# VH-VL binders against o27280, part 345

Target 1, 266 residues: o27280
Amino acid sequence: MDSMNVPEVLEIKRIVEESESVKTFIFSWDFRREVRPGQFVMVWDFRDEKPMSVSLIDPVRSEIGISIRRVGEFTDRVHGLSEGDLLGIRGPYGRGFELMGRDILLVGGGIGMAPLAALADEATARGMRVDALVAARTADELLFLDRLEAAGVNISTCTDDGSCGFKGFAHERLLTLEENHDMAAVCGPEPMMFQVMRILDERDVPAQLSLERYMKCAVGICGQCCLDDTGFRVCAEGPVFWSQELSRVREFGRYRRDPAGRRVPW
Short names: E, the ipSAE of ESMFold2; O, the ipSAE of OpenDDE; V2, 0.75 times the mean of E and O plus 0.25 times the DockQ between their complexes.

## First folded at step 15 (VH-VL)

Design ca68 (framework fv_cemiplimab; at its last look DockQ between E and O 0.91; V2 from the best seeds 0.86)
Fold by OpenDDE, look of step 16:
Structure ca68 (fold): chain C 266 residues (1-266), chain A 118 residues (1-118), chain B 107 residues (1-107)
Amino acid sequence: as target 1 above (266 residues)
Amino acid sequence: EVQLLESGGVLVQPGGSLRLSCAASGFTFSDYGMTWVRQAPGKGLEWVSSISGSGEWIYFADSVKGRFTISRDNSKNTLYLQMNSLKGEDTAVYYCTRGDYSWPFDYWGQGTLVTVSS
Amino acid sequence: DIQMTQSPSSLSASVGDSITITCRASRKISNYLYWYQQKPGKAPNLLIYEASTLQSGVPSRFSGSGSGTDFTLTIRTLQPEDFATYYCQQSLSTPYTFGPGTVVDFR
């Protein structure tokens, strides 16, 4: 079959407007190529290429979805596309989430809910009980609520401005919840994930966290997504890491590197 | 050598406003989150506010939410605390310290005294 | 909020003594606890982080132990410069909270 390293030109079947700044692009997918929640694909608009998490996995319809937040020139161009337009997709890449136990907690912030939405679908399909803590700055930035609800997920929301749910940050809301889980999956801003991870650690809940870094090759060659001290490549050893792995990563929650390789604080 | 120097502490009337500054040196300022901690006369330590290196992540104690604003100018290596609607219970020595959610408060300034009294 | 308590509130000791200060959290906080020393009229200094790791530059006579809710700071062979107030602080979550402090004075 085709090589994972060659972009396949795919037609956009549907576009779902998730929020003012987030769209989900849906493509036909040959599921002979396995894809897992937490993995990412490289999206090519024939000018530039960016890594994007898979947010929808539908074997019944033979479709995948990629949720993209409008944040720069590349995403501006992609958001300008219509159904029927073409994009290059190569992948999937990276290590996805593992499911274990019966009760799972999802903690997501902003666009970080993208891979978690896909994980929620799989977990519920397996008959797991899924609780989701969905965080955003404001109510209008909360993602996938209807989709999660339809899947049978128990949702808790928190917003920085209190416009929906708990007023405050995800880790603050989590502290108010006493229920325990067999496993947790976390994705969002690293300051959020860092603090959530500590709470989960204190509760002895195994946790997986998905990191975002600048990725160029997606195949562990260029090293631009390499994490300090450990040498972990987010595209190869990640982007999903166990909390024990991240505990050895000094930069986690503290800083990242920009495309030029410079340290940028969170 | 890491140095933190607070300034701006003065006597102010209840309901008044005041801005504190903290000048940092001896380290890459933008690499670290910063925190304000205060201590009322003869009392213990109270966390007031923290700000991440970029300034995008800000945290406040409930006692000062809506009244205080924390900010930083990384080009000037300076941390600020804007205090509005000051109350008598805000009277304290205010310390600038290096650290936030991801780093212990490992260096402290000598503090600046804010007195709120009629 | 997580409440922090300390015991004793004050103690008197002699140079050369070994002393122990206890800190308790209202809920489990794993090892996310810091110890600070504050001398009269001075700013606090970090002594221990993550419950048991000694801060660089701090004498080895200082040690920390504990996990969960109960923590201990031990000062072996107390020195004259150890006269101070000691505070514990939880770093699990905001709001960060300090213990009320333990005053260590000399006989």
Scores: ipSAE 0.914, ipTM 0.952, lowest interface PAE 0.5, mean pLDDT 95
Fold by ESMFold2-Fast, scan of step 15:
Structure ca68 (fold): chain C 266 residues (1-266), chain A 118 residues (1-118), chain B 107 residues (1-107)
Amino acid sequence: as target 1 above (266 residues)
Amino acid sequence: EVQLLESGGVLVQPGGSLRLSCAASGFTFSDYGMTWVRQAPGKGLEWVSSISGSGEWIYFADSVKGRFTISRDNSKNTLYLQMNSLKGEDTAVYYCTRGDYSWPFDYWGQGTLVTVSS
Amino acid sequence: DIQMTQSPSSLSASVGDSITITCRASRKISNYLYWYQQKPGKAPNLLIYEASTLQSGVPSRFSGSGSGTDFTLTIRTLQPEDFATYYCQQSLSTPYTFGPGTVVDFR
């Protein structure tokens, strides 16, 4: 398209501190611009613009929430903001999750639990049974447990260091959990998602996986969003992909590409 | 030609430490995860540890957790296994192999023998 | 942990024979199974990945089949270089586990 999307300048209505490194920024939202779980928005601090997944979708209160982990200069600046401060937001962009069946599994790693929390809200509102496996390196990095509990989600946890729940990785924990789900949604680091996908494949559970790394090329700014073996564009099709589509992509879970096109291993 | 060459295997006393190295050539080292597999004399194969291409995703067998550390130096095309608090049951030929959760263990080095004995 | 078993533990065969080795997983692993060959005094080499896909350079007399819990490796028209120990390994999940091995020896 020749038309450009312009950021709307919005006031930070409320900030929720999810952990020492993660905050959720809540904004009033006009739901004439529909937002679905799994979609992202571009967040502009009047210097840089970065893609962020939507973690809260509340049409009743006319609010959206965006959860941001502190990982670099942009996110450090945004974390320094207070209620009443302004951010530019445009979107939403991308393909969201599709809900199917009655019983669903969510598998989230770290900040990847953010878009899955929004999906959990929609699934429980539809009367679906939701099981969530929440994984992190340490107990302090487990996110949205209180919110998921309040929504009636059946929660399992695991931490790499054993500080909360099962000691081990998401895929190892998943092997010890009930096998019957109509679909799964997975979001987190690609190595975690790759290994979880194998177990879901064995169980013949269709899975949707969110690839956040390609959101930086939003609105077709560059052709670098193509995956090596398939040639399709993640910004156009993604960030959410079915496991059957993604299993054909040799780079998934192994390496990504930097702006120069060089392979960067996981 | 893919080549993996292990080194560092020697006789060590129980409770001792040893570092093994694996020199890789013939492929882009950082594109692949790497694995250590061991084999006690006259016994079968036992997976020890795997490390992703970046070095950030690491997995260990329960028998070595807390005692062994796996690492890599992509600038030198070298994989390492730091072994601490060695036990008699750690006596084995240690093989370096290319592969991890995302790739088959498709090429193996010749192995290096570690003997833990008084 | 996923436990792997192999049968037989050993077999004696002659050049020209066709042999079958069985591998069983303690739980379903889909097709996430590798087969390896190890000759005396040498490192293992990969024969088959994803239960049935032959590794490049491996002779066509080797074939793999199975899914779920039960897997087989078949060697047609056994050759002198095939006398070795064969191992299966599950690749579904860490910790990765190997079968105990099957020794194929000359009669």
Scores: ipSAE 0.837, ipTM 0.924, lowest interface PAE 0.9, mean pLDDT 90
Fold by ESMFold2, look of step 16:
Structure ca68 (fold): chain C 266 residues (1-266), chain A 118 residues (1-118), chain B 107 residues (1-107)
Amino acid sequence: as target 1 above (266 residues)
Amino acid sequence: EVQLLESGGVLVQPGGSLRLSCAASGFTFSDYGMTWVRQAPGKGLEWVSSISGSGEWIYFADSVKGRFTISRDNSKNTLYLQMNSLKGEDTAVYYCTRGDYSWPFDYWGQGTLVTVSS
Amino acid sequence: DIQMTQSPSSLSASVGDSITITCRASRKISNYLYWYQQKPGKAPNLLIYEASTLQSGVPSRFSGSGSGTDFTLTIRTLQPEDFATYYCQQSLSTPYTFGPGTVVDFR
């Protein structure tokens, strides 16, 4: 059917304003190209191309949604687009989340809630009980709360400044929550994920965590998304990894590499 | 050879302010988080604050939150602790140590004594 | 907050003795526990991380064990330089907390 390595030019069908800095762009999608929560697409604005997580997967309406936070020149240009405008999309790529058991915990920070919102929809559709810990710096940066509530998700919140919910970091809030989950899915800032992973490991909760790295090809050949010491490629073996896989990755939680290959601390 | 050298500890009146420095050498400073730990005379160790390698991730003990700030200048290989609204219970030796959430506190400076007394 | 306790608060021992110090956490912390040695007037030194892994340069007479809530530091064949205060510290989560210390005195 469609080539994964060549962007398909698609019309923006709808735009949802999730916050002052986050918009969800919705496209018609032929689901013969299967999409799983935790996979990503490369979004091309005809000048540059960036990986973005899929936040909505709706086979009934033949739609996908891609949530984009405004953080730089590329995302500023995309946020300036209107319904009817065109974007290139190639993918999906990567390994998505796998569901298991009956009770799942989601832990999301900022835009990291995007792939977890998609996973929540699948988990609730399977009849799983879903708890979500939604973290942000401030209350107005908490994402997808109404959507998660409508899906029947049990929500706990935390904000760094205490403007909503628990005042503090996600790992600190997690210590005060029930410990009875069959699995967890985690996505957000890597320092948050590192500290959350320690607590989930202590609880013997199988955890899957979604990493972000610089990408060029997205198909595993250029090496730009490789993790030190293991050679794991985030675009191929990830972006979703099991916690035991990440235990072998020295750089996890500590640093990443820039496009020139230099170490950049968190 | 990893070396950490604290400075700036002096006698200060209650309500006063003081800035501590920690000069680092023998490792790539920006690759590691850094931490301040204090010890009141004759007492045990108390974690004060940690800062990540980039300076973006910062954590404080409740006893100092709102009064102390932590920062780093990676171009000068230096860690700072700005201490405001000082109280008698802040009297302690302040140690600079390498480590944060992602790394054990594996190298320590010699400490600098802060005395808060009228 | 995760409280850490240590036992005993102090002990007297002779060179050549084997001693054990215990540390207990108020909740399970897996193996996220460090041990430190501190001599009077000096900075702490990291002895053990991850409950049982010796830091580089630490003599093999030191060993650590335990997981969950209960941990031990064992010093076999005490040497004169081992008379010091020993602290445990949990590294599971902020706020990081230390035990109150165990003073090991020469008899």
Scores: ipSAE 0.760, ipTM 0.887, lowest interface PAE 1.3, mean pLDDT 91
ESMFold2 (binder alone), look of step 16: mean pLDDT 92; pTM 0.937

Design ca69 (framework fv_cemiplimab)
Fold by ESMFold2-Fast, scan of step 15:
Structure ca69 (fold): chain C 266 residues (1-266), chain A 118 residues (1-118), chain B 107 residues (1-107)
Amino acid sequence: as target 1 above (266 residues)
Amino acid sequence: EVQLLESGGVLVQPGGSLRLSCAASGFTFSDYGMTWVRQAPGKGLEWVSSISGSGEWIYFADSVKGRFTISRDNSKNTLYLQMNSLKGEDTAVYYCTRGDYSWPFDYWGQGTLVTVSS
Amino acid sequence: DIQMTQSPSSLSASVGDSITITCRASRKVSNYLNWYQQKPGKAPNLLIYEASTLQSGVPSRFSGSGSGTDFTLTIRTLQPEDFATYYCQQSLSTPYTFGPGTVVDFR
């Protein structure tokens, strides 16, 4: 478990441009250090480190992929790298998604599709029927549609502006999709996840939701690692939670906390 | 004591524009989503729009999409509704209420009357 | 959109009566259902949320029940201040929708 806490310096083998703002960085990986969909790694550019979800898990090719959206100084520097350049990777960390039943619904918003793309690969490899609802503000922010199609996933899309698929939000689109599922996995902005969770709860579909904001807590970096309503240690139990657990957390979907403990609204 | 006070309702010509304001006090404004609900004379309640605590997550009724804009200024504890391309059907008392997808509409202002008529 | 209906549209009652108002959703909304009271010339106030949870400060004579598509609001031992219009509202999903209201008048 100590070996997972030491960064391994890995060469960027291949870079895939997923959109104008998102790239997937692919590395050779020794799968004696197992990686599961829903887990994340710490990416170190030799100046700063940040948690990133694993978006590709390919034991056949001995590769992992890490999808990174350009949102600030760190991600801008990483996006400037080329094939052959080096990054430090440590992990994996966190609780991965659990698969059960025969049918799974994936609901992803923006970069939240990254861990769900890896989950889709595992679910289809297990012979499950996979339906994916991919949501974004605009068509150019929809991610992994080609990968999902190639994997045999049944895809629905929605965009806030109506530029692709249903015009509206993920939860509104989900209401028009009446197909029942044995389970669901949800990842994206918390307001989206909160509203999707209510619809899945009404359908009695057990759901797992990934809380990206708590990935730093899983490695002991944040100062507030406990969910107030339940007493759960996020670093011990996250970032993936069952919907039953999150339904008791008043902060979920409403606000988060900065390092000083101040409430930051969604 | 939670208080919400709407203002800005007046008589407006069809096709005109108007901005409503709602001043909030007695709670941490940014911790709550806010909503506008309207009521046409002698009719029931109709949800118009909701906005999250940060102002980044916004939802509209189909009847007002593309014509109305909801916004908030958390430094001033104020909610706004910018109404453009007004129609006779927009005539109503407009209520400001605390709540959104994550919280019930638990406190309501007194309302402000908007009349759209030639 | 989720359509909400209420029954009856109006009812007449006397102080001390117990009354029941019904709300029906066009699809299942679990327990994501709220009840509001509106007195003439006044803003609505929240009575009940999550189908059966009484809002703070609301008298215990008010109660809500139901789940899925069918819901009821019950007022026991009706008081003079209870003569008002009552609305249900689903909170499962946007667009949020209200019932058409039930008017409770003096008999």
Scores: ipSAE 0.815, ipTM 0.916, lowest interface PAE 1.0, mean pLDDT 90

Design ca7 (framework fv_cemiplimab)
Fold by ESMFold2-Fast, scan of step 15:
Structure ca7 (fold): chain C 266 residues (1-266), chain A 118 residues (1-118), chain B 107 residues (1-107)
Amino acid sequence: as target 1 above (266 residues)
Amino acid sequence: EVQLLESGGVLVQPGGSLRLSCAASGFTFSDYGMTWVRQAPGKGLEWVSSISGSGEWIYFADSVKGRFTISRDNSKNTLYLQMNSLKGEDTAVYYCTRGWYSYPFDYWGQGTLVTVSS
Amino acid sequence: DIQMTQSPSSLSASVGDSITITCRASRKISNYLNWYQQKPGKAPNLLIYEASTLQSGVPSRFSGSGSGTDFTLTIRTLQPEDFATYYCQQSLSTPYTFGPGTVVDFR
């Protein structure tokens, strides 16, 4: 459809302060353009356009939410906006999460909880049992705990510094959690996701992992989203991948690429 | 080809501080995560800390968390371990090794002895 | 934490013997297990990674096997340079943990 490729100028209906550095921007949405957890949209501030994961999908209220962390010039400008201001939204794009079974584990780090919060809503609406491991460097960076609790999710937390919950990293906490899940979904920093993937693989839990990387387009293609060994393009074939797909990607968890395409270790 | 050389081990009083260095050569230092492993006299190996190639990702053993800091200077091909609030239990030979995470500790330095005693 | 145990704690052997050292993890670690050799007064060196893969330059008389929780290191036709302490180490998750070591002494 034509409307899918052209940015629609939408009014910011509501802004939710998730933390000092994260806000969720809520827009009215026409669900004739289906959006699924794990997909992203392009957010346009009339100067720059950046990909952002959809963190709220509410067909009852006809709303979507987009959670944005303040990390640079574009996100600083967007954070300066108020309810009633306008943004361009284009999409959705990418492969969303697939749900199977009756019991799902969510493992999220920092802003990676954003797409997982949308997934939690869908899983609970389907009657699945949802366990969430929410990880961050500090207590102030733990996201969506109130929303997950309201949805009936069973929550475990961990922080690197021990300021909330288990003192340590997501993969260390995961070793102390119940091993009985039909599937898992993981989103966060790649080193966290790689470690979590290895533990889930050992447990024979099929996992889907969401990759969000620096993105740049040239001559109709998004060159900077290409993964090393398989040629997967995050925006075209991702951002959600099964752990079996990622086990074949040599760079996953070990290095990334800078804007010039050079290998940069994590 | 690959060489790792630790330095800085000396006698320190309890509560003192010390910085260990590891000079790396024979490989592209920034492409590899690095690890410190220690061994108390007559005892086994104990993992201390690991750092990613970029220096952004760091893990510590519980016994040293809050007291030790691992860091690296990729322009100088050097790994560091800053040790604060030293205890008698920290007495050990400290080894610098290449590897972290998904990679085995495939090359080791000769070690540097740290003695914490009055 | 994943606890690693080794057996025996020590053994005495002669040149030409074949020996086996066992390593057990307190939980399943798939094949994320490494074996190291440490000679007296020297730094450890890597022998085997991913339970059964020989490190480049390691003699073929060394072999590793196992998965899950139980692992073995076998040295066929023991040579004088093989008298050393051997350590297993799990690489599934931090904190990375080593076994207590097995001392292989001359008989």
Scores: ipSAE 0.435, ipTM 0.771, lowest interface PAE 3.4, mean pLDDT 87

Design ca70 (framework fv_cemiplimab)
Fold by ESMFold2-Fast, scan of step 15:
Structure ca70 (fold): chain C 266 residues (1-266), chain A 118 residues (1-118), chain B 107 residues (1-107)
Amino acid sequence: as target 1 above (266 residues)
Amino acid sequence: EVQLLESGGVLVQPGGSLRLSCAASGFTFSDYGMTWVRQAPGKGLEWVSSISGSGEWIYFADSVKGRFTISRDNSKNTLYLQMNSLKGEDTAVYYCTRGDYSWPFDYWGQGTLVTVSS
Amino acid sequence: DIQMTQSPSSLSASVGDSITITCRASRKITNYLNWYQQKPGKAPNLLIYEASTLQSGVPSRFSGSGSGTDFTLTIRTLQPEDFATYYCQQSLSTPYTFGPGTVVDFR
């Protein structure tokens, strides 16, 4: 039984540039440690450790991929790395997505498409019909379209500025799509997820939503990844939650908390 | 006690610009999204724009998209509506209200009248 | 856009009456529906949210019901301060839309 709580130093095998701000780092992986779409790993650059969603799960090539958006000092340093450089990887952690039924809708915003890309691979491999609504501010920030297309996913896009597909937000595009699905999976900024969840609720489509909250540790000990109203720990009981669970969380889509416990609005 | 006070409404000529302000007190301003709703004389309520607590998530009615901008200064507890390329049909009382996609419009200011006429 | 309609457009009533106002959405909105009251010369105030939840401080004579496309606001034992215009508003999705209003006047 392998320990998931000790970082393993792994060589960066390949780097894929997904956009100007997003790269996927690919590592050889021993699949005796199962990893499922929706789970995350802790990435350690020998100075800081940050949680990152697994975006590629490839048992045939014995590889995993981790997609990272450049947003601060840690991610800037990691983006400066090259093939052959080393990173510490600990995990996987968290609950993965559950698949049920014959068809699934994926709704992803920005980097939230990363865990959904891995889910799309699994759903298509199971013979499910997969529809994806991919949302971003501009066309240049739409992610994984080539991977989704190669997997046979039916893709709709929307951009805030109208540079690709529907002009507007994911929830506004979803209102114009009347197709029923057995389930949905949603990942992206919480304001997007909140509004998408309401529309899926109206359609009586069970939805799983993947939350990103600031984490000081990945084992749930410090409580930094807790949801206020229910006490759920994102890293232990999430990051994937069913919509009926999140409907009871008043902070969802409104604010989160920093390490000092201060409210950070969306 | 939640209070919202709008200001800035005046008579402006068509094609002109105007900035409205809303001063908030009695609650933690940054914990709430905010909305502008307008009402033309003798008519009903029309949603104009909403902004999230951080100011990063912004939504507009099609009738004002590209002409109006909404913003907020959380350090000053103030919401703004910058109105450009004003048209006669923009004549209305403009209400500041607390709420957005995640919260009902639960408290409203007294309104400020904008008249667009030559 | 989700279109909201209200019926009746106006209603005459006496103090002590019970009245009913209806609101219909052009598509299903589950329970994402709010009701507002606007007294003459004043700003609107929230009465009910999520179709049936009474806002804090609002008298219990007000009640809301409905789900999907059809919604009802009921005022029991109408008081003088209840003569006002009432608006419904869908909160399912942007762009948010209000009904045209129902005016409740003295008989």
Scores: ipSAE 0.787, ipTM 0.897, lowest interface PAE 1.2, mean pLDDT 89

Design ca71 (framework fv_cemiplimab)
Fold by ESMFold2-Fast, scan of step 15:
Structure ca71 (fold): chain C 266 residues (1-266), chain A 118 residues (1-118), chain B 107 residues (1-107)
Amino acid sequence: as target 1 above (266 residues)
Amino acid sequence: EVQLLESGGVLVQPGGSLRLSCAASGFTFSDYGMTWVRQAPGKGLEWVSSISGSGEWIYFADSVKGRFTISRDNSKNTLYLQMNSLKGEDTAVYYCTRGDYSWPFDYWGQGTLVTVSS
Amino acid sequence: DIQMTQSPSSLSASVGDSITITCRASRKINNYLNWYQQKPGKAPNLLIYEASTLQSGVPSRFSGSGSGTDFTLTIRTLQPEDFATYYCQQSLSTPYTFGPGTVVDFR
């Protein structure tokens, strides 16, 4: 029996409203169960269970935070909860980010900034220089800017509509920065991550990318993965993958699969 | 066999509007991003716009931003380019091609000529 | 924007010749470079992607090489159907940009 697979019913200690569509739910946490940036937990509302990335790891206060975007029935119900209400939490699961070198670039799109905010905290605590490129469709969807600034992170922003920072996409903004980094971490929609990965590849910057759809593999739900239409198979734990691994995956950035195995385009 | 067939190119007055269509067959249309590339008479190739397989990720050349709209109807296997506020500089053969940020422009239609002149 | 240049702008050659066309990017693009052929009055067709990978169905006399900023397209043992305009295109980032083209004419 592995106690990690048994959900604990935890009280919502605090809720931070990050935007109109994103909230961070904060829980007391026993750090005998270690949590690393890039890992996720299963959040259970006593009806459905969904994987959510850990966005805050605070051993000093004995707290973790989980940032949730309102996108459907489960997340709508969770957003309706208040401080003092209960949720089931199990985990952590999955491969977290590795840190190496002196300087790191974080590139986050929308809710993808959530696991990167936790990584920024760890990287700054280790004395690394941290640059973050925060991307969203509009200024209202930029997340964690105040938290990143408080951590001493050097922030660049871009929005598709030009409402904050560079007008354009993350990869277009990244192309103009021309800075060297020892490594990068990337999280967001796969089309954004695919295009950012190409620029990091050109710069010979090793990158780790976090893919939400592979969180199920880490908890044993999917078994074996078939990663292209010719029957190429890998059995890999997510959600964090190195760019060299993803560059060989034809599906990355193009399409994913629904529960029936049908291709769903980006 | 992959086939792409453009239509809609005609003579239009400056300031006018025109919609181009591209009918696709021989592949699962929604699995691929699509692109419009144009070529002015006697000139080279110029990228105009790309759209992802779902239609949610859209990119435009600066010369057409705010005037052109790219869209697709995956149920009809059809790509569209809505051109508004047309200028003489928009005169070109417009090619439909399969591909976007994630795939090379590997198959091209025959092109459709748009002439913007008084 | 990433600017693409090609050299020469035109060349004259005979059937059986080996020819080389060069393409330069204004910044490093790794191997994110495609080559296209356009015959008179026809649409372009893809010859090579990722700098050196030959598209299916393209004759082996075509080859691509290079990385970073400098790229070459080589056609060995030129055939009559190879007289065309050739374009390079960077695929690193939007806006995607093409070279101005190289016209390969009969001598």
Scores: ipSAE 0.798, ipTM 0.906, lowest interface PAE 1.1, mean pLDDT 89

